# Designs tried in a protein design chat: VHH binders against CTO1 family protein C17G9.12c. Part 7

Target 1, 274 residues: CTO1 family protein C17G9.12c, of Schizosaccharomyces pombe (q9uue0)
Amino acid sequence: MLYIVDFDETITTYDTIHLLAEAVNKPEEWSVISDKYWQEYLAWREALPHSTTLTSYLPLLGGSRYLEEASIKRIEKSQYFSGLSEGALDNIVQLITLRAGFVEFINALVPDLRVSKTIFHVLSVNWSARVIEQTLLHHTDLTADLLCVHANDFDFDTSTNTTNGRILARNASSLLMNSTDKVREFRRIVQTDAVSSPLNVVYIGDSPTDFGCLQISPISILMRSNQKYYDILSRFEDVQLVDISEFPVQKAVPGKKIIYTCSDWCAIQKAFLA
Key: E = the ipSAE of ESMFold2; O = the ipSAE of ESMFold2 at other seeds; V2 = 0.75 times the mean of E and O plus 0.25 times the DockQ between their complexes.

## First folded at step 1 (VHH)

Design y07 (framework vhh_7yz9_2; at its last look DockQ between E and O 0.68; V2 from the best seeds 0.00; counts 0 for: pae O 5.8 > 2, grease 26.5 > 24.2, SAP .799 > .668)
Fold by ESMFold2 at other seeds, look of step 2:
Structure y07 (fold): chain B 274 residues (1-274), chain A 122 residues (1-122)
Amino acid sequence: as target 1 above (274 residues)
Amino acid sequence: QWQLVESGGGLVQAGGSLRLSCTASGFTLDYYAMGWYRQTAGNEREWVAFIYTGGSTTYADSVKGRFTISRDNAKNTVYLQMNSLKPEDTAVYYCARGKTIFGEYPHYMDVWGQGTPVTVSS
């Protein structure tokens, strides 16, 4: 199996980007950045046309690029994240809670990872690949050689060994900001790892940034972090949501993409590793 | 251990007022948008009001002009002032914490309070 998984609210219980902002301790500057993003997001969302299929919905999600880029540029212009040490970033790790069953699932997978029977990637729009890596290394039996994180990351000033305020792509061709970006990098990962091996590919995510990957992955799992995301997908004429306990479905409905659903990693382990 | 605790609910006559409070522990409100929701028996939670980190507010049409959301970051508390109450406002009221970035859907809330019941009698 080639596992490609989202981080925030898929591996973690809660979004962790907010923890990065809190660590800077500049709440008034953050409120300016955050409120402008939400104003732009709500205006964009209100203007979206109705879609009856996931296939027609995905290009609309790609239209968010301008507001996501504007948010990153505001953060960089303000230098909000300038001056953080590696130790400051590492301290955030202790505040992160992992979703039930994830540690057990990953630790059960490690023997197969070590002999390359399976492969595990994280694909995330998060701003700190370092925090993702440190979280996984400190809470699981994973070692650095068994893990590849595709996310954004803080750039460092080598002379001061602190962050310089820029956000750069790590193990990705460009910044990861929306569903279209995740699909681009999903395809790159699959081309690199799956073209040489007939490993089956599974994508696991929780939110609209994952919807493109959920559509194209051979095995797709929605982690039910938010009922509204489940409801959005359930209304699409070209999607069939199936509880993971029924994996593998033997009879697909023609014209519909099967997306499995679950609430925790225990259910995934029962379906895949039992 | 992130927690939201509502208070200030109770029984009130139609036309009366109540002020709900929601106090956060384990995190500071400064970094979060906050919302109030309400739920009647057998129905999904209904959005009531939302306040952004910089103080801008939005309201559901059913409460606009009667309810006011506010925040006091120094007290780590969000308020809902409810005036001109109607029997239709009877519900359990929940406060909730919203995302500050990458809000893939408006009014997405990741931390919820336990709720405070409000009954408006005729």
Scores: ipSAE 0.212, ipTM 0.641, lowest interface PAE 5.8, mean pLDDT 88
Fold by ESMFold2-Fast, scan of step 1:
Structure y07 (fold): chain B 274 residues (1-274), chain A 122 residues (1-122)
Amino acid sequence: as target 1 above (274 residues)
Amino acid sequence: QWQLVESGGGLVQAGGSLRLSCTASGFTLDYYAMGWYRQTAGNEREWVAFIYTGGSTTYADSVKGRFTISRDNAKNTVYLQMNSLKPEDTAVYYCARGKTIFGEYPHYMDVWGQGTPVTVSS
């Protein structure tokens, strides 16, 4: 089995990107940065045409990339994250809580991960691959050699032991900012790992940045972090949402992509690990 | 742990006013958009008002001109001032924390309060 999994609100109970902003402790500067982004995002979103299918919706979601690039460039120019230490990032790990059943699920996979019977990747638009890696190492039996994290990361200056404020792609060809970027990386992972091994591919995510991967993965699981994301998917004519307790569905409705749903990792473990 | 606690609900006559408060614990409001939602029995939660980090606000058409959302980051509290209340405003009111960045919808919330009931008599 090849697992490719979102981090924020899929593995974690809450969003962790905002914890990065809080760690800097400059709320007035953050307010300016976030308000500018949301003004631009709201204008973009309000101009979006209505979509009746996930297939037609995905190209429209990809159109936000210029807004996300502009936001990251503003953050870098302001030097908001400059001077943030590895220790400060590691302190964030202590604030992170994981969804029920995740630790048990991943620990049960570790023996198979060590012999490459199963492969586990994290694919995230998060700005700190370090926070993701440290979270996994702190809470689970995963060791550094088993970590496969694809995300963004801060550019770390080893001489000062702090970040220089730049945000760079980590284990990805370019910055991961939206669903189109995640699909690109998903395809790269699958080409590398699935060709080498006879594995089924499972994508697990919770939000619009995951929608492209949920559409193209052979097995797709929506973690129900937020009712509105479920509602968006449920309205698409080419999507069928099915509780994971019914996995595997024997016969799909023609023309619809099955996306399984769950609220925690206990349900995933029951469906796949028995 | 991260919590939102609402207060200020109760019984009021039509045309009256109430001020709801929502206090955050375990995180700093300064970095988040905040919203108020309401729910009647058997129905989904409906959006009422949002306030963004810099103080810009949006309101549902049903409450525009009657309700005002505000925040006091020093007190880690968000408020909903409700004026000219109608029987149709009867609901349980929830405050919620919203994401402000990176391809997420600003109106979708990740931390919810337990709710405070508001009853408006005719």
Scores: ipSAE 0.433, ipTM 0.737, lowest interface PAE 2.7, mean pLDDT 88
Fold by ESMFold2, look of step 2:
Structure y07 (fold): chain B 274 residues (1-274), chain A 122 residues (1-122)
Amino acid sequence: as target 1 above (274 residues)
Amino acid sequence: QWQLVESGGGLVQAGGSLRLSCTASGFTLDYYAMGWYRQTAGNEREWVAFIYTGGSTTYADSVKGRFTISRDNAKNTVYLQMNSLKPEDTAVYYCARGKTIFGEYPHYMDVWGQGTPVTVSS
């Protein structure tokens, strides 16, 4: 199996980008950045037309690029993330809680990872690939050679060995900011690893940034982090939501994408590793 | 564990005032937008007021000019000052924490209080 997995609220119980902002300890400066993003996003979302299919919804989500770019530019111009040490980033790892069953699932997978029967990737819009990697190495039996993280990351000033305020792509062709970006990188991962090894591909995610990958992956799993995201998908005419306990579904409905659902990693382990 | 605890509810005559408080524990309010909601029996929670991280406020039309939301980050507390109360303001009032999620979801309320009941007698 080729696993391509979202991080925030899929592997973790809560969003972790907010923890990055809090580690800087400049709340007044953050409020300017955060409130401007809220304003721009809400204005954009109000203007969106209603959509009855996931296929028609995904291009609308891609229209958010200008506000996502403006947000990153604002963060970089303000130098908000400048001056963080590697140790400061590693301390954030101590604040991160993993979703039930993930550690057990990954540790059970490690023997197959070592012999390349299975491959595991993280694909995320997060701003610190380092925090993602350190979280996984800290909590699981994974080693760095068994894991590939595709996300954004903080750039470092070599002379001070601290972050320089820029956010760069890590193991990705460009910044990962929305669903369209995730689809681009999903396809690049599959092209590389599935061509070299004819593994079945599974994508696991929880939120609208994952919806594009959920549509195109051969096996798609929605982690039910928020009932609202489930409700959005359930109303699309071209989507069929099925509890993971029924994997694999015996009869597909023509014209509908099957997306499996679960609330924890124990259910995934039972479906794939039992 | 993240918690919000509301207080200050009670029984008041129409035209009166109440001040609700919402105190956070397990996290600090400095990085969060906050909201007040209310609920009557058998209905969904109705938005009442919202205060952004930087202090800007917005209100439902039904409460504009009568209710004021404010925050005191040093006390880790959000307030709802309710003036000129009407019987239709009778509800359980809930405090909620808003988190900015970069990507596609800034209207996310992830922590809710237990609620404080408010009854306004005619």
Scores: ipSAE 0.307, ipTM 0.685, lowest interface PAE 3.9, mean pLDDT 89
ESMFold2 (binder alone), look of step 2: mean pLDDT 84; pTM 0.856

Design y08 (framework vhh_7yz9_2)
Fold by ESMFold2-Fast, scan of step 1:
Structure y08 (fold): chain B 274 residues (1-274), chain A 120 residues (1-120)
Amino acid sequence: as target 1 above (274 residues)
Amino acid sequence: QWQLVESGGGLVQAGGSLRLSCTASGFIFSDYTMGWYRQTAGNEREWVAFIHSGGSTTYADSVKGRFTISRDNAKNTVYLQMNSLKPEDTAVYYCAAQPWYKGSYNFDYWGQGTPVTVSS
């Protein structure tokens, strides 16, 4: 089995990007940066046209690329993260809480991961691949050789072991900012594994940045982090939401993509490991 | 304009229960982290409970197991169910809100407060 999984609010109980800003401990400067992004996000969201299918909705989500790039450029220009140490980022790992059943699920997979019978990837728009990696290492039986994390990361100066404030892609062809970027990396991961081993592919995510991957993955699971995202998907004519307790559905409705739903990893473990 | 209005406070005997409500207007409620804070005379405001935009919750040690925070996004309302009340819970309770992406403990928006008095 090949698992490709979102991090924030899929593995974790809440979004962790704000913890990166808190590690710098300059809340007034961060408010200026975050308020500009919020204003741009609201304006973009208000301008979105209605869509009756996931297929037509996905290109519209890609239109946010400009505001996301502008936000990252403002962060880099301000040098907000400049001088932040690897140790300071590692300290925030202790503030991260994981969804019920995740640790048990991953620990059960480790023997099969060691012999490549199963492969587990994290695919995230988060700005710190380091925080993701340290979270997995701290809380689970995963070892460094089993980590497959695709995200953004801070550019660390090798002489000082602090960031220069830049945000770079890590294990990805370019910055990961939206659904279109995640689809690009999803396809790259699947192509690599298809050459080495034919595995069933499972994508797990919770939010609009995951919608493209949820559409194209052979097996798709929506972690119900927010009722609004469930409601958006439920309105699409080309989507069928099914509780994971019914996995696998033997007959799909023609023209509809089945996306399984769950609220924790205990349900996923029952469906895939029993 | 953007507003938070608290209700449900009052006088209650130790061991009793109260439910506080906070109704928000002027924003997309589902995109905000909501919190309850309390303040006693002469002390700084202390946090009681948070509920994030996705529904996950966190509680101060002093209220764990006794208080429950919940939200109804359709009604733009956050609730604090307070059970097994103690005299030490006597305070003015404040509703607070900030956009989900903000991690600072300096909330942007505050209600006027609702007083809760727990008699021995």
Scores: ipSAE 0.000, ipTM 0.310, lowest interface PAE 13.0, mean pLDDT 86

Design y09 (framework vhh_7yz9_2)
Fold by ESMFold2-Fast, scan of step 1:
Structure y09 (fold): chain B 274 residues (1-274), chain A 121 residues (1-121)
Amino acid sequence: as target 1 above (274 residues)
Amino acid sequence: QWQLVESGGGLVQAGGSLRLSCTASGFTFSTYGMGWYRQTAGNEREWVAFISTGGDTTYADSVKGRFTISRDNAKNTVYLQMNSLKPEDTAVYYCARAYEDSLWRGTFDIWGQGTPVTVSS
């Protein structure tokens, strides 16, 4: 089995990106950055046309890339994250809570990961691959050699052990900002690992940045972190949402993509590891 | 540990007014944008109003000129003043915390329990 999994609100109970900004402890500077992003985001959202299918919705989501890139460039220009230490990022890990059943699920997979019978990748738009890695190491039986994290990361100066404020792609071909970027990396991972280890592919995510991967993965699981995202998918004519307790559905409705739904990892473990 | 608690909903006649309040805890309120959404049975949540950390406001076209969003950082509270209410404004109203990160993730990452508003004809 090849697992490719979103981090924020899929593995974690809540979004962790805000903790990165709080670690810097410059709320007035952050408010200037966040206010500018929100002005641009709301204008973009208001202009977004209606879509009746996931297939037609996905290209519209790709249009967000200019907003995300502009935001990252403003963050870098302001040097907001400049001088942030590895230790400060590691302290964020203590504030992160994981969804029910995740630790048990991963710990059960570790023996198969060690012999490459199962492969587990994290694919995230988060700005700190370090925080993701440290969270997994702290809470689970995963060791550094088993970590496969594809995300963004801060550019660290090895002499000072602090960030220069730049945000760079980590184990990805370019910055991960939206659904289109995640689909690009999903395909790269599947092509590489499926050729060397042909396994069934499972994508697990919770939000619109995951929608492209949920559409193309052989097995797709929506973690119900936010009712809004469930509602968006449920209205698409080419999507069929099915509780994971019904896995596997024997016959799909022609023209509809089955996306399994769950609220925690206990349900996933029961479906896949029973 | 984070929570948003809404209050102020209820039954009101068309042309009337209501003021919704949302009190936040568990995060530094002043550093986040705040918004209001509403949802009618069987429909997606629709955005109503937004206020930035600096106090700039944006409204959905359907409520412009009738609704006013405001905030009181000392009280960790965001408000929605609803005037000239119409039957079409009948919905459950949700307070939400907005944050800059990826376009969809974290944009409204903490939601309240919702407060029902019914506008009679």
Scores: ipSAE 0.005, ipTM 0.265, lowest interface PAE 10.0, mean pLDDT 85

Design y10 (framework vhh_7yz9_2; at its last look DockQ between E and O 0.88; V2 from the best seeds 0.00; counts 0 for: pae E 2.8 > 2, unsure alone 63.7 < 65, grease 24.4 > 24.2, SAP .673 > .668)
Fold by ESMFold2-Fast, scan of step 1:
Structure y10 (fold): chain B 274 residues (1-274), chain A 122 residues (1-122)
Amino acid sequence: as target 1 above (274 residues)
Amino acid sequence: QWQLVESGGGLVQAGGSLRLSCTASGFTFSNYAMGWYRQTAGNEREWVAFIGTAGDTTYADSVKGRFTISRDNAKNTVYLQMNSLKPEDTAVYYCATHRYGDFSVPYYFDSWGQGTPVTVSS
């Protein structure tokens, strides 16, 4: 089995990007950055045409890349994260809580991971691959040699052990900002891992940045972090949402992509490891 | 735990006015942008208005010129003044905070309130 999994709100109970900003502890400065992003996002979202299919919706989500890139460039120009230490990022790990069943699921996979019978990748638009890696190491039986994290990361100065404020791609061909970027890396991961059957690929995610991967993965699971995202997918004519307790569906509706849904990793473990 | 409590909705005739309130607790209100959203049966929640931490505002085209969003940081409250109401404004109104990280839709709290219903008669 090849698992490719989103981090924020899929593995974690809450988004962790805001914890990165909290680590700097300049809330007034962060509010200016956050407010500007939301003003631009809401203007873009309001102009977005109505879509009746996931297939037509995905190109429209790709159009957000301009505003995502502009936001990252404003963050870099402000030097907001400049001077942040590795230790400060590691302290964030203590504030991260994981979804029910995740630790049990991963720990059950570790023996198969060690012999390459199963492969587990994290694919995230998060800005700190370090926080993702430290979270997995702290909470699970995963060791550094088993970590496959594809995300963004801060540019650390090796002489000072602090960031210069820049955000760079890590274990990815370019910055991961939206659904289109995640699809690019999903395809690269699937190609490089020499999976003999496409039916052995599972994508797990929770939000619109995951929608492209959910559409193309042979097996797709939506973690129900937010009712809004379920509602968006449920309206698409080319999507069929099915509770994971009914996995695998034998008679799919022609022309519809089955996306299984769950609220925690206990349901995933029951479906795949029972 | 983050909490948002909406109030001020009710029945009003077309052309009338209502003032909605949303009181926040469990977080540093002044550090977050706030927004108002509305939902009709069978439809997704749509954005109505946004107010940043410095008081900058933006509005959905459908309510521009009729609705005004404001905030009182001392009271941890965001307001929506609705004027020249139309039957199409009939919805349940919700407030939300905007946190950087939810890149495709506004960030929602697990404990979003029941909202405040607004009915505009023709």
Scores: ipSAE 0.484, ipTM 0.779, lowest interface PAE 2.1, mean pLDDT 87
Fold by ESMFold2, look of step 5:
Structure y10 (fold): chain B 274 residues (1-274), chain A 122 residues (1-122)
Amino acid sequence: as target 1 above (274 residues)
Amino acid sequence: QWQLVESGGGLVQAGGSLRLSCTASGFTFSNYAMGWYRQTAGNEREWVAFIGTAGDTTYADSVKGRFTISRDNAKNTVYLQMNSLKPEDTAVYYCATHRYGDFSVPYYFDSWGQGTPVTVSS
């Protein structure tokens, strides 16, 4: 099984980007950056046409690139994230809460990971691949050789061994900012790992940045982090939401993509590993 | 604990006015942009208005020119002045904090208060 899994609100209980900003501890500067992002996001969201299918909705989600790029450029220009040590980033890990059942699920998977019977990837728009990796290594039996994180990351100034204020792609061809970017990297992961091993592919995510991957993955799981995202998908004519307890559905409904749903990792373990 | 309490809703005739309030507690109010949203039964919550930490405002097209959002940081309160009300403004109104999340709708949608109902009769 090839697992490709979102981080924020899928593995974690809550979004963790604010913890990165709080580690800098310049809340007035952050507020200016955040306000501008929200002004642009709300204007973009307001202008979106209504869609009745996931297939027609996904290109609209890709239209967010300009505002996501503008926000990252503002962050880099301001040097907001300059000067963080590795220790400061590692301290953030201690503030992160994992969703119920994840530690148990991953630890049960480790023996298969070691013999390459299963492969585990994280695919995220988060800004610190380091925080993602350290969170997983500190809370689970994973070792670095069993885990691959595809996300953005802070660049380091080697002369000071602190962050230099730039946000770079890590294990990805370019920055990961929206659903289209995640689909691009999902396809690259599958082409590399599925070709070398005949594994079935599972994508697990929670939010609109995951919707593209949920559409194209052979097995798709929506983690119900927010009822709004479930409600958005439930209205699409080409989507069928099915509780994970019914996995695997014997026969798909023609013309509809099956997306399984669950609220925690215990349900996934019961469906896949029991 | 983070709390948002909406008030000021009620029944009003079309063309009338209402002023909604939302009082916040449990966080540093001045560090967060605020928004108003509204919801009718069976539909998604619809964004209505935004106010930044420095007081700059943005409105949905459907309410522009009729609604005004404002804030009083000393009272941890955000307001929505609704004028020239129409029957289609009938909804439950919610306030929300806006925090930079990883490209999602505001993180605190799950922390919504009970809202304040507004009914506009024709």
Scores: ipSAE 0.482, ipTM 0.800, lowest interface PAE 2.3, mean pLDDT 88
Fold by ESMFold2 at other seeds, look of step 6:
Structure y10 (fold): chain B 274 residues (1-274), chain A 122 residues (1-122)
Amino acid sequence: as target 1 above (274 residues)
Amino acid sequence: QWQLVESGGGLVQAGGSLRLSCTASGFTFSNYAMGWYRQTAGNEREWVAFIGTAGDTTYADSVKGRFTISRDNAKNTVYLQMNSLKPEDTAVYYCATHRYGDFSVPYYFDSWGQGTPVTVSS
């Protein structure tokens, strides 16, 4: 099975981006950056038409690129993330908790990972691939050779061994900021591992940045981190939401994409590893 | 423990006014932008108004010119002054903190109160 999995609120219990900002501990500077993002986001969101299908909704989500780029540029220009040591980033790892059942699921998967019967990737718009990697290595039996993280990452100045304030793509062709970017990298991951006709590709995510991958993956799982995202998907005429306990569905509705749902990793383990 | 407590709702006649309050505790209120949202039965919560940490404001088109959001950091309170009320303003009103998160930030609201119901009679 090829697993491609979102990080924030899919593997973790809470979003972790705010922890990155708190590590800098300049709350007044962060508030200015955050306020500007919210003002632009709310204006953009208010102008969006309502969609009745996921197929028509996804291009609208792609329209967020300009405000996501503007936010990253403001962050870089301010040098907000400049000067973080590896130790400061590692301290963030200690603040992160994982969603119920994930540690058990991954540890049960490790024997198959070691012999390449299964493959595990993280695909995330997060800003620190390092924090993702260290979180997984700290809390699970995973080793670095069993894990591949596709995300953004802080760039380091090797002369000072601290971050230089830039955010770069890690194991991705360009920055990962929205659903369209995740689809681009999802396809690259599948193409790399597709030499054996992988019929068992699973995408697991929780939020609108995952909706494109949820549409195109052969097996798609929505982690129910927020009822609003479930509600959005449930209204689309081209989506069928099914509890993961019913995996695999025997009768597909023509024209509808099946997206399985669950609230924790215990349910995924029962469906796939029982 | 972060808490938001909305108050000031009630029954008003169309054309009337109402002032909502939301008192926060358990966090440094001045560090967070705040928003007002509203919800009718069977529908998702919709954004109404935003106020940044420095006091800058934005509004949904449906309420511009009629509603005013404000904040008093000394009292840890955000307000919504609602004038020229219409029956379509009938909803439960909620305040929320706004925290920068992943690129889908508005779907990851940090906390919600229980809300304060507003009914506007015709």
Scores: ipSAE 0.499, ipTM 0.805, lowest interface PAE 2.2, mean pLDDT 88
ESMFold2, look of step 2: ipSAE 0.417; ipTM 0.775
ESMFold2 (binder alone), look of step 2: mean pLDDT 78; pTM 0.797
ESMFold2 at other seeds, look of step 2: ipSAE 0.401; ipTM 0.771
ESMFold2, look of step 3: ipSAE 0.481; ipTM 0.798
ESMFold2 (binder alone), look of step 3: mean pLDDT 78; pTM 0.797
ESMFold2 at other seeds, look of step 3: ipSAE 0.436; ipTM 0.777
ESMFold2 (binder alone), look of step 5: mean pLDDT 79; pTM 0.802
ESMFold2 at other seeds, look of step 5: ipSAE 0.496; ipTM 0.802
ESMFold2, look of step 6: ipSAE 0.414; ipTM 0.772
ESMFold2 (binder alone), look of step 6: mean pLDDT 78; pTM 0.804

Design y11 (framework vhh_7yz9_2)
Fold by ESMFold2-Fast, scan of step 1:
Structure y11 (fold): chain B 274 residues (1-274), chain A 123 residues (1-123)
Amino acid sequence: as target 1 above (274 residues)
Amino acid sequence: QWQLVESGGGLVQAGGSLRLSCTASGLTFSSYAMGWYRQTAGNEREWVAFITSGGSTTYADSVKGRFTISRDNAKNTVYLQMNSLKPEDTAVYYCAKSQFYLDRSGYSPLDVWGQGTPVTVSS
């Protein structure tokens, strides 16, 4: 099995981007950055046409890339994350809580990961691959050699062990900002692993940045972190939401993409590891 | 983790005013956007007002000009000042921590909700 999994609110109980901002401890500067992003987001949202299918909705989500890029460029220009140490990021890890059953699920996979019978990738728009990696190492039996994290990361000066404030792609061809970017990286991962080891592919995510991957993955799981995202998907004519307890569905409704749903990793373990 | 406690609801005559409060405890109030939502029996929860960490505000059309959302980061509290109340404002009011940066679908409450405070507006 090849697992490709979102981090924030899929593996974790809450989004961790705010914890990155808190590590800097400049709330007034962060307020300016976040307020500007929200003004731009609201303007973009107001201009969005209605969509009755996931297929028509996905290009609209991709259209947001310009405002995500503008926000990252403002963060870099302001030097908001400049001077942030590896130790400060490690302190964030202790504030991160994981969804029920995740640790047990991963620990059960480790023997198969060591012999490449199963492969596990994290694919995230998060700005700190380091925080993702340290979270996995701290809470699970995963060792550094088994980590496959595709995300963004801060540009660290190796001599000072602090960031210069820039945000760079980590183990990805370009910055990961939206659903379109995640689809690009998903295809790259699948192509690489399918050539080396042909496995069934499972994508697990929770939010609109995951919707493209949920549409194209052979097996797709929506982690129900937010009822709003479930409601959005449920209204699309080309989507069929099915509780993961019914996996695998033998006959799909013609013209619909099956997306399995669950609230925690205990349900995933029961469906896939018996 | 996070706990949200709403207060300030009650009975009020049409045209009157109420001030709702929501006090947060837990990780980091000042870094999160906060929202007020309301629900009437048999209906879906509807968004009322939203405030970012920096204080920028947005309102539902039904309450614009009558309600004001504000926050006090030193007290970990968000407020909803409700003026010119109407019978249709009768609902249970909820406070929620909100995700803003990666939300492509609009105002998205994180799954961190208070228990609500009831507001009844008599005609």
Scores: ipSAE 0.031, ipTM 0.451, lowest interface PAE 7.0, mean pLDDT 85

